# Ledger of designs, part 12: VH-VL binders against Alsin (ALS2)

Target 1, 196 residues: Alsin (ALS2), of Homo sapiens (Human) (q96q42r690to885)
Amino acid sequence: GYIASLHELATTERRFYSKLSDIKSQILRPLLSLENLGTTTTVQLLQEVASRFSKLCYLIGQHGASLSSFLHGVKEARSLVILKHSSLFLDSYTEYCTSITNFLVMGGFQLLAKPAIDFLNKNQELLQDLSEVNDENTQLMEILNTLFFLPIRRLHNYAKVLLKLATCFEVASPEYQKLQDSSSCYECLALHLGRK
Short names: E, the ipSAE of ESMFold2; O, the ipSAE of OpenDDE; V2, 0.75 times the mean of E and O plus 0.25 times the DockQ between their complexes.

## First folded at step 1 (VH-VL)

Design r15 (framework fv_erenumab)
Fold by ESMFold2-Fast, scan of step 1:
Structure r15 (fold): chain C 196 residues (1-196), chain A 119 residues (1-119), chain B 110 residues (1-110)
Amino acid sequence: as target 1 above (196 residues)
Amino acid sequence: QVQLVESGGGVVQPGRSLRLSCAASGFTFSSYGMHWVRQAPGKGLEWVAVISYDGSNKYSVDSVKGRFTISRDNSKNTLFLQMNSLRAEDTAVYYCAKGPWYYYGMDVWGQGTTVTVSS
Amino acid sequence: QSVLTQPPSVSAAPGQKVTISCSGSSSNIGNNYVSWYQQLPGTAPKLLIYDNNKRPSGIPDRFSGSKSGTSTTLGITGLQTGDEADYYCGTWDSSLRAYVFGGGTKLTVL
């Protein structure tokens, strides 16, 4: 059903927020606090990534809270509450993905490997867990890239859930059209940003 | 109904300052990225600066860095461009424009305000 | 001078078709969404195409966009005298961290 799909979205959004909060607090902020990291252009770009990541994390948290609050008193309504944050979400996801792309194009984590190696090795198990990489033979740089591309994977999840929600409405309805358009928007953005 | 109106242009001497304003109406200003784009007489479009929907992210073209500052007041639906240390090369019509996100196409444009920097 | 290269001018007769090219690099067209803008004499620019090939509401289907690799083209069919204008491609440049426009193409309808 519609309400069941919204509960699934709310649950996975809260779970995703928790994961991004862990990445921010246990990986990103400590990494940028390393004494030997320096202040190169690559480090400055990573600081920008951190700022965009923090903002995206905040908005995901607010969205999850908003969905949960709406669902607290609602059992049968077919409200388009999920679309309330679409413009804020797409802007923030795009800003984050642009920042991570700029960082990776300018050398990315590979240029930080030497000054950060002790930190990265110490946290390798956590990096693997947070990135959801199950292959223990996966290289550290690939794990890091996977970790910071998790928001792009989440865009695919939004598109998929929006399509599922759309099937709860008549094909000719305005609600169906709005959900389909929103889904296409998220999927297009995810595909474009995922190829960068 | 959706409208952007620039103001604050004029004729100034090199080294002086101007602040341009762009008043937005007919859409939820706080949800969109905003750009400044300029066009020198008889020349093409040159992007100047962008600000994200909440003002937290800003970019500008290298030739104006340290001199121009983009800002916004979402409570007043107004975009600003503070232009310091103006040069003859800054002479142009200045347009404000709205984008869905800061690096996508600009779908709504103002009519422009003219800035002339002359000796 | 422009990061994105367009021909300075194109011309054709009413009813004909034209394509306007725009060439860049991996840091701009190759990696980001492309838009096309029309500027009629004495007016502000108007968005014709966004996200490589999508038209805003109110833009006739005579206008089309396409992107391949690091190049993009604007196609105009059934040319009308009202299409005389300057046309600009535009996109984000990840290396420059700036939005960049092509130098512009003046379309003359003979």
Scores: ipSAE 0.000, ipTM 0.440, lowest interface PAE 16.5, mean pLDDT 84

Design r16 (framework fv_erenumab)
Fold by ESMFold2-Fast, scan of step 1:
Structure r16 (fold): chain C 196 residues (1-196), chain A 120 residues (1-120), chain B 110 residues (1-110)
Amino acid sequence: as target 1 above (196 residues)
Amino acid sequence: QVQLVESGGGVVQPGRSLRLSCAASGFTFSSYGMHWVRQAPGKGLEWVAVISYDGSNKYSVDSVKGRFTISRDNSKNTLFLQMNSLRAEDTAVYYCARGYSYGLHWFDPWGQGTTVTVSS
Amino acid sequence: QSVLTQPPSVSAAPGQKVTISCSGSSSNIGNNYVSWYQQLPGTAPKLLIYDNNKRPSGIPDRFSGSKSGTSTTLGITGLQTGDEADYYCGTWDSSLRAYVFGGGTKLTVL
């Protein structure tokens, strides 16, 4: 129900934040510290991806803390970022997804120099675990694509949780309409970003 | 139409117990959080407690913690306030009210109230 | 003692306008949405304003709300004798984990 759906949102947001933090600390930071990473253009695109990823990770952490505060009676639900679908929150997802899509269109991880490819192969088991790819025969590039598009999957998850929240209210209520509108907003963004 | 009807008030001695009920009709009771608000004679409004739509989350004002318990029965469209260890300062009209928004923002509608008098 | 401070009374003649203030802190009005309630003599309270400045269906547009920082105001124009009532501001207090009301303002017309 309503509180159970908000607990689900808070729990999954905390788990998502932990996953993004692990990707940042164990994959992106070490990868970008390598001395022969690729061409200047490729490196600049990857640095932009890492920058947008870091910003998204921070905002997700703040959102999770806000949800926890509401559940402990410290903050009212309607003030939550997810219910406002604020431009700052949406823009962070859009900026990140656009950066990763631009990187991949320009050749992506396949154009990285040998030291970078060797680093990624060395960490393939961790990459599989973080991406939740269970097929042992999945190629490195497919694992990376799955991993770095997790934020688009998260937008779909927000839409679904908002629909669950809406079912806790009467169809004629302002609360139901607002939650339906917010869900549609997140779903449309996810579909738009997924098509790039 | 949407309505809330309180019952269970009365005159009681200090240290005794009362259970208030609020019967809801005209809306899907299980979709809304519910509140108890009281008003002492000639005084202002004092919020007492809230319960989430499914009963899983509850908050109450410190002065009643350990003495009052808010609960609900969604199958009967009824809200309850169990009041134990009553004190003279609990004398008030007790209103039930529907939570209007996603949490803790405003109340609409209100019941007409039930009077609790704690007197020796 | 109320956490939110209102004047105990205000008065004006029919057809005049009046403003009722409500002052709090960052833990209540500053961080949360404010509502206003009208209580006519001998009746249950009625929601007048929600989300700082919005009116429920059936509330005349001569009632208005506004919020600035840790304070909020209820404005009433074109006063009528039927407006004689007690008026309460209310909001969630994040520090207390409780909904708090102002002490109430008695409006006298005539």
Scores: ipSAE 0.021, ipTM 0.608, lowest interface PAE 7.7, mean pLDDT 86

## First folded at step 3 (VH-VL; framework fv_diridavumab)

Design f1 (from d07 with heavy chain D56G; at its last look DockQ between E and O 0.04; V2 from the best seeds 0.00; counts 0 for: pae E 6.1 > 2, placed apart)
Fold by OpenDDE, look of step 3:
Structure f1 (fold): chain C 196 residues (1-196), chain A 121 residues (1-121), chain B 111 residues (1-111)
Amino acid sequence: as target 1 above (196 residues)
Amino acid sequence: EVQLVESGAEVKKPGSSVKVSCKASGGTFSDYAISWVRQAPGQGPEWMGGIIPIFGTAKYAPKFQGRVTITADDFAGTVYMELSSLRSEDTAMYYCARDLGYSSGWSFDYWGKGTTVTVSS
Amino acid sequence: QSVLTQPPSVSAAPGQKVTISCSGSSSNIGDNYVSWYQQLPGTAPKLLIYDNNKRPSGIPDRFSGSKSGTSATLGITGLQTGDEANYYCGTWDSSLSAGYVFGGGTKLTVL
């Protein structure tokens, strides 16, 4: 049922937040601290990715918390972060996707390969655990790439939830329209960027 | 296994109203979205509207807005669909259907057997 | 005049593969997940595919779904006589007049 599904979403959202937090603290932050990482432009692009990743991590955490509050009857559906702050949530995802795309187009991952190789090798197990990639033949840069795209994996779930949540509001309400628009946008982003 | 049990066949005159009920057997649909879908003879299914009982809010297809009312009785575990100002074109099989849930897009995994509503002078 | 357009009929021999198309717009198929339903004569529709390409429990892998752009496709391999039925696509329409919409249906005949 809906309640059971929301419980599952809340649980997985918390786990996802934890994972993203680990990626931020144990992968992205150390990676940014490496010497000779690349040109100033490449480093700036990576910093932007990291910054927007951190923002998403925060919002996902807040979303998980709001889901829990809702499920415990503390707050109403309109208090959910994905609804109350839908524009912020959506914009943050869009910005993050843009940053990753820019970084990728500029050859960011290729440029990171050499300077980050020792770091990646040292943290191979962690990379595999966080990415859930078990194939030892997978290049570490590909795993890193996978980690950068992890937030995108939740977009489908968000789109579904928003679409169903819209049923709680009148069609003429601003909440309904916001939910519908956001759902469509999330799905669009997922379809365009979710495939690797 | 969950079954949706609908009320019996109805024969109505034009201008009258009909109220069909849908009750879950072998489970509950209080936290599921229950939709009403009708199908005229020789035609495809047509979504009329739906409700999530625990939330109490209903959605309606634009075509039926103002003429259909969907309600839920949580205590009875029953959802109702009332269609007013009946016309001959409203003659159809009326199904209640349960949505799969939040974890998927809109999709109906359980269906009632349908209630035949005949509108004739 | 259905929002989603399907071919009125398709036919094939037992064991063959058939595909049924469903064409919509950005506000429905483009933006939302597609479901497919099988309806045998005298019965209620049965869910075959949801979320574009997922099968509910009990649905054999002979049935598959896909979506690209504003179109969806149902695939049926190893066609059986029991597959003779009407098939409908369905999805949510996110336009201003939001609601669930079905295709016009496709009659599958097993030759």
Scores: ipSAE 0.029, ipTM 0.657, lowest interface PAE 4.6, mean pLDDT 87
Fold by ESMFold2, look of step 3:
Structure f1 (fold): chain C 196 residues (1-196), chain A 121 residues (1-121), chain B 111 residues (1-111)
Amino acid sequence: as target 1 above (196 residues)
Amino acid sequence: EVQLVESGAEVKKPGSSVKVSCKASGGTFSDYAISWVRQAPGQGPEWMGGIIPIFGTAKYAPKFQGRVTITADDFAGTVYMELSSLRSEDTAMYYCARDLGYSSGWSFDYWGKGTTVTVSS
Amino acid sequence: QSVLTQPPSVSAAPGQKVTISCSGSSSNIGDNYVSWYQQLPGTAPKLLIYDNNKRPSGIPDRFSGSKSGTSATLGITGLQTGDEANYYCGTWDSSLSAGYVFGGGTKLTVL
């Protein structure tokens, strides 16, 4: 139902925020604290990833908090921020994913200096847990790829929740059309970004 | 061109509160991060907190947590800052500033001219 | 006191070049974009540099920015008497109580 789907959006947004916060505090910040990370170009690209990650984390945190207030109010679908102001989300996710793609295209984590690679190897169990990779034998670089592209999974989740909400309205209704169109936008972006 | 307009200067007694408004002219405001920044005489700026008006929730600097409230009236296109329990060291210029947006890092590309709050007994 | 450390003052003659440093940590300059602001006497701050090294429209290319590790640098060439101002770096701090921070400021005197 409608109310259950709204609670799903709010709950999963808070969970996603917690995941991003853990990645920032336990992986990115300690990694960028190291004295020797690699070449100037590689380090600059990683710093750009971290900057875009922090801004995305802020957006998701604010959205999660606002959904708590939304659930106590009127709960009109057209008042949902991911529907009404979708460009804010689409652009924030795009800029983050572009930064990680640029980093990876230029060699990515593989080109980091030994202290950084040692840090990542030492924390491989944490990385696997955060990325939700099921196979304990997955290679570090695949774990890192999965971890830093978790936001694409979140875009798919937005699309699915918006479709669930749409099914609560008649297909001829303006509510259905707006929800379906927005769901399509999030899904299209997720597919585009997934191709890198 | 977007301009930010703060409410007028205020003179306040210690222990009172002040509420300053910020309104954009010539553009939309609602989906930008809007911050309040103060600057005491002869000192550098201090970020007090910020809000994205469409979300209606604010983030505060630790120094001001508990004394500052930042709110938005999205319909009116206005952001407010209320500072309570005023003391003389709160005498400063108060600015509202707009972040460049979500596609860039944190940068304030538009600033109001500022409004003075003077706390004296 | 300030999370971001700047030299309190710099001086140079018209036509010369100066650099202004900004030192921070991994949670701010290290993993976030840096901005620079100019504040002329009696005015609000003005954005000079964003995203470490980009200039907004209307800022001449004699203003430049760079970032390395946990430090950022503002460069100003071809100094003019009108450049006499306070200069502030700023960035997001991603630590546990995340928020925006400014440097303590650098007073540029053009002699």
Scores: ipSAE 0.137, ipTM 0.682, lowest interface PAE 6.1, mean pLDDT 86
ESMFold2 (binder alone), look of step 3: mean pLDDT 87; pTM 0.915

Design f2 (from d07 with light chain Y33T; at its last look DockQ between E and O 0.22; V2 from the best seeds 0.00; counts 0 for: pae E 6.4 > 2, unsure alone 74.2 < 75, placed apart)
Fold by OpenDDE, look of step 3:
Structure f2 (fold): chain C 196 residues (1-196), chain A 121 residues (1-121), chain B 111 residues (1-111)
Amino acid sequence: as target 1 above (196 residues)
Amino acid sequence: EVQLVESGAEVKKPGSSVKVSCKASGGTFSDYAISWVRQAPGQGPEWMGGIIPIFDTAKYAPKFQGRVTITADDFAGTVYMELSSLRSEDTAMYYCARDLGYSSGWSFDYWGKGTTVTVSS
Amino acid sequence: QSVLTQPPSVSAAPGQKVTISCSGSSSNIGDNTVSWYQQLPGTAPKLLIYDNNKRPSGIPDRFSGSKSGTSATLGITGLQTGDEANYYCGTWDSSLSAGYVFGGGTKLTVL
């Protein structure tokens, strides 16, 4: 039902925030502190990725918190933040992905390969846990790459939840249309930004 | 450029309440937090609390918990701070400030001009 | 009494360099980035430094910030008479009583 779907959104949003927070604190920050990361420009690109990641993490965290309030209040579906302020979410994810792309295009991962090898080896288990990559044959740099794109997966979840919520309304209702349209936007962006 | 416009000076009696407004005139609050910071005469600034308008989530300093209420009107681009049970010690300049949030170091990059609240018998 | 500790006053002659310290704990400066504010008499605080060492647009490079451990430092080079003001450090405190905290402030006098 409607309430159940909202609870799921709230719960998963909090978990997702926790995961992103861990990535930020235990992976991104240490990576930025490594020596011999290359040129100033490349390091700056990584810093931009980290900054955008942090912003996204902040957004998701606040969203999770707001959902708790939403569930305790009497608010209509149209007041749901991911719906009402969909542009904020979509733009934030786009900006983050852009920063990652810029980093990649400039050979960012190649840059990290050498200086980060010890760090990655030391934190292999953590990388695997956070990325949910269990194949031992997967190179650690690939796992790291997966982590960078992990936030994009949440867009699919938003799309799914919005569709579920839509089913709670009459097809002819404005709520149904808004939820469905918004869901499509999230899904489209997810497909565009994802590596799929 | 963002400008924060605060409501006018207030003179209140002890035990009463005061509500101060802060409106963004040149932009939107977006995903930023708006905080309220007060400063008593001769003292340093003191953070009271803040709100992210789009999320309608407010945080309060422990000192003011239960006595301060921060609300936002997203459509009006206005944030409000209400302080109840006023005391003489509440006499201060009250600033609203834009907070860059948790993502980037907690910092207030835009400030209102302040609202003077005087509590006297 | 302030969560963050600053020297109450510092002074120097024009052209000289001054530093203002800000000391805290692990739950505030240790875990979070530090900002610095300048406050001229009769005005609202002005952001000088954010994220420990970044300057907003319009802030001259004479102002610098650094953080180490649970302490932060504001540096001002080429001191000018117009720099005479109160300076405050600030940061988020991640303790159970979470909130933004300011230092007690430092009065900078230009001799």
Scores: ipSAE 0.159, ipTM 0.695, lowest interface PAE 2.2, mean pLDDT 90
Fold by ESMFold2, look of step 3:
Structure f2 (fold): chain C 196 residues (1-196), chain A 121 residues (1-121), chain B 111 residues (1-111)
Amino acid sequence: as target 1 above (196 residues)
Amino acid sequence: EVQLVESGAEVKKPGSSVKVSCKASGGTFSDYAISWVRQAPGQGPEWMGGIIPIFDTAKYAPKFQGRVTITADDFAGTVYMELSSLRSEDTAMYYCARDLGYSSGWSFDYWGKGTTVTVSS
Amino acid sequence: QSVLTQPPSVSAAPGQKVTISCSGSSSNIGDNTVSWYQQLPGTAPKLLIYDNNKRPSGIPDRFSGSKSGTSATLGITGLQTGDEANYYCGTWDSSLSAGYVFGGGTKLTVL
């Protein structure tokens, strides 16, 4: 149902916010606190990732709070912020994913100085837990890739929930058309960003 | 061209409240964080809090938590700031400022001209 | 008391160079991008530098920004009398009570 799908969107947005907050506090902040982190270029790219990550966290936190108030109201699908203002979300996710892609193209975590690599190795179990990687033998760099591309998974989740909401309306209705179109936009972006 | 316009200057007595508005013209601001920043005479700017109008949620600096309320009227394209329990130290210029947006980082790229709030008996 | 520390004043002659420092912590400058603002007497602040080192349209390249660790620097070359102003750094503070913070300001005097 419709109401169940709205609650799914709200609860999963809160969970995603908590996940991003944990990544920032337990991984990014400690990592960036190290004295010698790497070359000037590598450090600047990682600082850009952290900045865009913080902005994404802020957006997701605000969206989660607004969904809580939305659930107490009339709950019309066309009033959902991720439908009405999809460009804000699409642009914010694109900006973040571009920053992490730029960092990885230039060598990424492998080019960090030894104290940073040691920090990441020491915390591999935490990284695996945060990234939700199920295979215990996954390499550190693959775990990091999965972790910092979790936002692509979230875009897929948006597309899925929007499609679930659409199935609650007649195919010819304005509600169905808007929900289906928005679901397709989020899915297309997720696929595009995943190829980079 | 985007312009931010605050409501007119206010003279208030200690213990009262003031409500200042900010309206954007020549563009949209509903997708942006709108902040209130004040500046007392001879002092630097001080962030009071902000809101993203489409989410209708606000965040406040710890110093002002409990005394300041920031709200948005998305239909009027207006953001409001209300400061209660006024003291003489609240005499300042009050600015609304637009964050550059979530595509560029934490930066205020458009500022209103400011409005004065004077607290005196 | 400002969370971000700037020198209270700097001065230099026309045509010279000056730098203005901004010192913070891992939860603000360390984690987040730095902006710089110019405030001429009687006017609102104006954005000079965003994202640590980027200039908005209309800001000449004699204004530059950089960040290292928990410190940021604004550089101004070819000083002009019109550069006489107060300069503020600003950044987001990501601590548990997150919010935006400005430096205490630096008065630039051009002699």
Scores: ipSAE 0.027, ipTM 0.635, lowest interface PAE 6.4, mean pLDDT 85
ESMFold2 (binder alone), look of step 3: mean pLDDT 87; pTM 0.911

Design f3 (at its last look DockQ between E and O 0.04; V2 from the best seeds 0.00; counts 0 for: pae E 5.5 > 2, placed apart)
Fold by OpenDDE, look of step 3:
Order: structure tokens, then C-alpha cells, then sequence
Structure f3 (fold): chain C 196 residues (1-196), chain A 120 residues (1-120), chain B 111 residues (1-111)
């Protein structure tokens, strides 16, 4: 049912938040602290990715909290973050995707390969655990790339929930249009990046 | 297993109203979206509207807006569909259907249908 | 006249594969998940596929679904006599006149 779907979303959202928090604290932050990471421009691009990643983590955490509050009867459906702050949520995802794209276009991961190799080797097990990649033949930079794209994996789930939630509102309502538009954008982003 | 039990067949005159009920057995309606879908003889199914009882919100197809009313009684575990200003074209099998929980709008449980005949 | 367009009929011999197409627009199939329903004579529709390509419990793997752009396709392999029925695609339409919409239906005849 609808409530069961929201329970599942809430549960997985909390776990996802935890994982992203771990990535931020144990991978991204240490990575940024490495010496000779690259040119000033490359480092700035990575910093931007990290900053926007952190923002997403925060929003995902808030989303999880709002879902829990709703499910416990504390708040109404319209108080959910994905509705109340849908524009912020969507924009943050868009900005994050843009930052990753910019970083990649500039050869970011290729440039990180050498300076970050010792760090990645030292944290190989953690990288594999966080990415759920068990193939030992997978290059560590590829695993790192996978981690950067993990937030995108939730977009389909958000899109589905938003569509269903839209049915709770009148077509003429601003909430309905907002939910429909947001759902479409989430789905579009998910398809564009193609990383499930 | 969940079963949707609909009310009995109806014979109505043009201009009158009909109210069909759908009751869940072996499960609950409250946190599921319940839709009404009708099917005229020799035609395909047509979505009329739906309701999520726990949220007490209903949505209607534009074609039936203003003429159909969908309501829910959580205590009775029953959803109702009332269609007013009946016409001969409203003669059809009327189904209630429950949405699959983890998907968009997709109907995994169906009632057996209620035949509504509109004739002068 | 249906929002979603299906071929009126398809036919094949037992054991063969058939495909049923469903064409729509960006506001329905393009933006939303597609479901497929089987309706045997004198019975209510039965869900075959949801979320474009997922099967509910109890549906054999010989039934498959796919979506590309504004079109969806139902595939049936190993055709059986019991598969003779009407098949309908369905999806949500996110236009200003939002609602669930069905295709016109396809009659599958097993030769």
C-alpha cells in the first residue's frame, strides 16, 4: 500500500543517508586533504563536488526525518520535504550532477589516479563496502566514480513516490503541479546519467 | 488473500443516480489507492477516479468530474462510487481496483464488477 | 479514440512469440510507468506488467514489458491457447487533465 511504500522509502532513506555520510567523512574529506592532488582548478572542482555532495546529504537526512514524522502521524503529507522543499531538493541534485560532470569533463578522476592511489589502496575495503562492488578486478578509481554517482540511484524512487503523492492533491493546486514537475525532473536526471 | 467485494447489479432509469460499494476482505483499504474503472460492452476499461482513504483525497477523470463522487468509510472498510445523471451510455460493468503498493498507478486486485444498466 | 494506441488484433500459433505495442505521448508513457493487463472473456482485467517491465507474483517470465520514449511493448513468448484474451496498456497521464488512461486494447488470437 501507499503507507507501506512510504515506510520502505523512509527506511532506505535513512540507510542511504548513513552511507553518504560515511562517504563524505571517510572518503571525500580525506581525499581533499591530500597533497599534490592536482592543479588549483582541479582541486576547486573537486571541492565544489564535495560541497554539493554535503548539501545533498543534509537534504536527504531531512527528507528521511520528514518521512518518519509523517509516518508517525506528527505531520501531514504536504509537510514532506520532497513536497515542501521540492525545488530546493531538485535544484541541489541538478547542481550536484553538474559539478560531477564538470569535474569529469576536466579529467578529474584521471588526474586523481596518481596522487590518490595510496589513499585508495589503503581504503580499498571501505570503498568496496560503500560501493557494494565485490569484484576485485574493478579499478579503485572506478569504484570512487561509482560512489560519486550513488545519490543518483535514489532518483527513481523519489520520482515514483512523488507521482503517487500528487494524486492526493487537486490538479488545479500548486502542490500537484509541483510534484508532477519534480517527478519528471528526477526521472530525467536518473535517465540522463544512467547509473543504477 | 485480499478480495474486493462489490455490491449487486443495478438497474436504473435515465437521470437517476447509482451508488456502488466496494469492500475489502482479507485486508484493508486505508493505506491503498482504490480506483473505479468501468467497461461498457465491447469496449475497453475506462478509469473514472480513485481515492486514498487514509488521506481522504479523491481524484476524478475529467470526463466524470462533477458527476461522480468517490468516498471511503475506513471503519466499514468500504469505498463508494456514486454516479449521477445517468445516461444510457453509462451502462457498463463497474470495477473497483486496488493499486499495487510499490508502483505507480497499477491495479493488482480487482473486484468481480457490478453491472449497471441504464434503460428507460 | 483512446489516449494510448494499440493494434486492434494480433495472432500467432502456439509456441511462438508475439509483441503488442502501445503508443502514447510525453505526458503519459513518456513521463510515467506503464502497466499491462490481460482480460479473459467474462473476467476482470489482470495485471501482467507494472513499472514498465516488472512482473507481479504469479506471472510467468514468458511475459515481458519494455518502454522506450513514448512507446511501450508487451512481449509474450511460448504462446499458449490460454493466452487468448484482450490486452490493455495503461499509465498515468500528467497533463492538465490528469488521470489514468488505458489503451484501446489488443485482441490476441492463438491460431
Amino acid sequence: as target 1 above (196 residues)
Amino acid sequence: EVQLVESGAEVKKPGSSVKVSCKASGGTFSDYAISWVRQAPGQGPEWMGGIIPIFDTAKYAPKFQGRVTITADDFAGTVYMELSSLRSEDTAMYYCARDLGYSGWSFDYWGKGTTVTVSS
Amino acid sequence: QSVLTQPPSVSAAPGQKVTISCSGSSSNIGDNYVSWYQQLPGTAPKLLIYDNNKRPSGIPDRFSGSKSGTSATLGITGLQTGDEANYYCGTWDSSLSAGYVFGGGTKLTVL
Scores: ipSAE 0.026, ipTM 0.604, lowest interface PAE 5.2, mean pLDDT 88
Fold by ESMFold2, look of step 3:
Structure f3 (fold): chain C 196 residues (1-196), chain A 120 residues (1-120), chain B 111 residues (1-111)
Amino acid sequence: as target 1 above (196 residues)
Amino acid sequence: EVQLVESGAEVKKPGSSVKVSCKASGGTFSDYAISWVRQAPGQGPEWMGGIIPIFDTAKYAPKFQGRVTITADDFAGTVYMELSSLRSEDTAMYYCARDLGYSGWSFDYWGKGTTVTVSS
Amino acid sequence: QSVLTQPPSVSAAPGQKVTISCSGSSSNIGDNYVSWYQQLPGTAPKLLIYDNNKRPSGIPDRFSGSKSGTSATLGITGLQTGDEANYYCGTWDSSLSAGYVFGGGTKLTVL
């Protein structure tokens, strides 16, 4: 039901925040600390990825904390931030995914200098664990792509939870229509970004 | 067009508390982080904490955690900061500032500040 | 001592160029966007640069910003007497004690 779906949203948002935080602290921050990282252009694109990743982490962390407060209140669906302020989320995910796409189109991790490639190879087991890739034959670059595109999976999850919430209302109700519209917006964005 | 107006200057005794307000006008209030930044005489600014009203969540700098409470009243378009257990080191100019977004990384609008003086 | 290190002062003649550095770590400047603020005496800080190198509306292009690794730089060309102020860098620090941090400040004197 309704309450279970709200708790699902809150629990999975906290888990997603923890995952993003681990990626930042264990992969991005150490990687960007390396003295010889690559060409000026490649480094600038990666720095943009890291900056947008950090802004997304902040959004998700604030949202997770907000959901804890929300669950102690009246739990009115129209007050859900991912519904009421969906443009904030859609824009933040788009900005992040654009930054990683720009980096990858220009050659991505393959064009980093040897110290960076060595760091990534040395940490391949950690990268697999964080990305949830279980096939130990998966190439490093595929693992990295999976890892840095995890936010697209989260957009699909938002769409799914909003649809679950919508089924708790009459089809003619304004609540149903708004939940359906938001679910469609998140799903459309996820599909659009997934093709890039 | 965006304006941030802090409440008036205050003189306080050590051990008391102060509650200052910041009223936002001329723009969207709820979508932006509002922070409190203080600046002691002759020193640089210090971030105390901030809140995003739509999330009803506040974050505090470790130095002030436990003594500061930041709250928002969305209806009034106002953010409050209460600092307790005042000491002379808390004498400073207190600013409210709007973050460029929700991230807490760039303050594009600042109030004029309000002075809190803590003296015996 | 501030988490972000700036030179305490810089000076240059009118019309010249000056740069102001800001040195941090991977958990702040390395991870996050850097902003720069100008503070004239008796006034609140004013945002000059955000997102490392972008200018808000109304800031002339003689102000520029850049970031490399864990360091950021504010550049000011065509110095004017009105540029005499304190300048602060700022960014989020995402370490275990997460929060926003400002540099210690740089006093610019236009001689």
Scores: ipSAE 0.140, ipTM 0.673, lowest interface PAE 5.5, mean pLDDT 86
ESMFold2 (binder alone), look of step 3: mean pLDDT 88; pTM 0.918

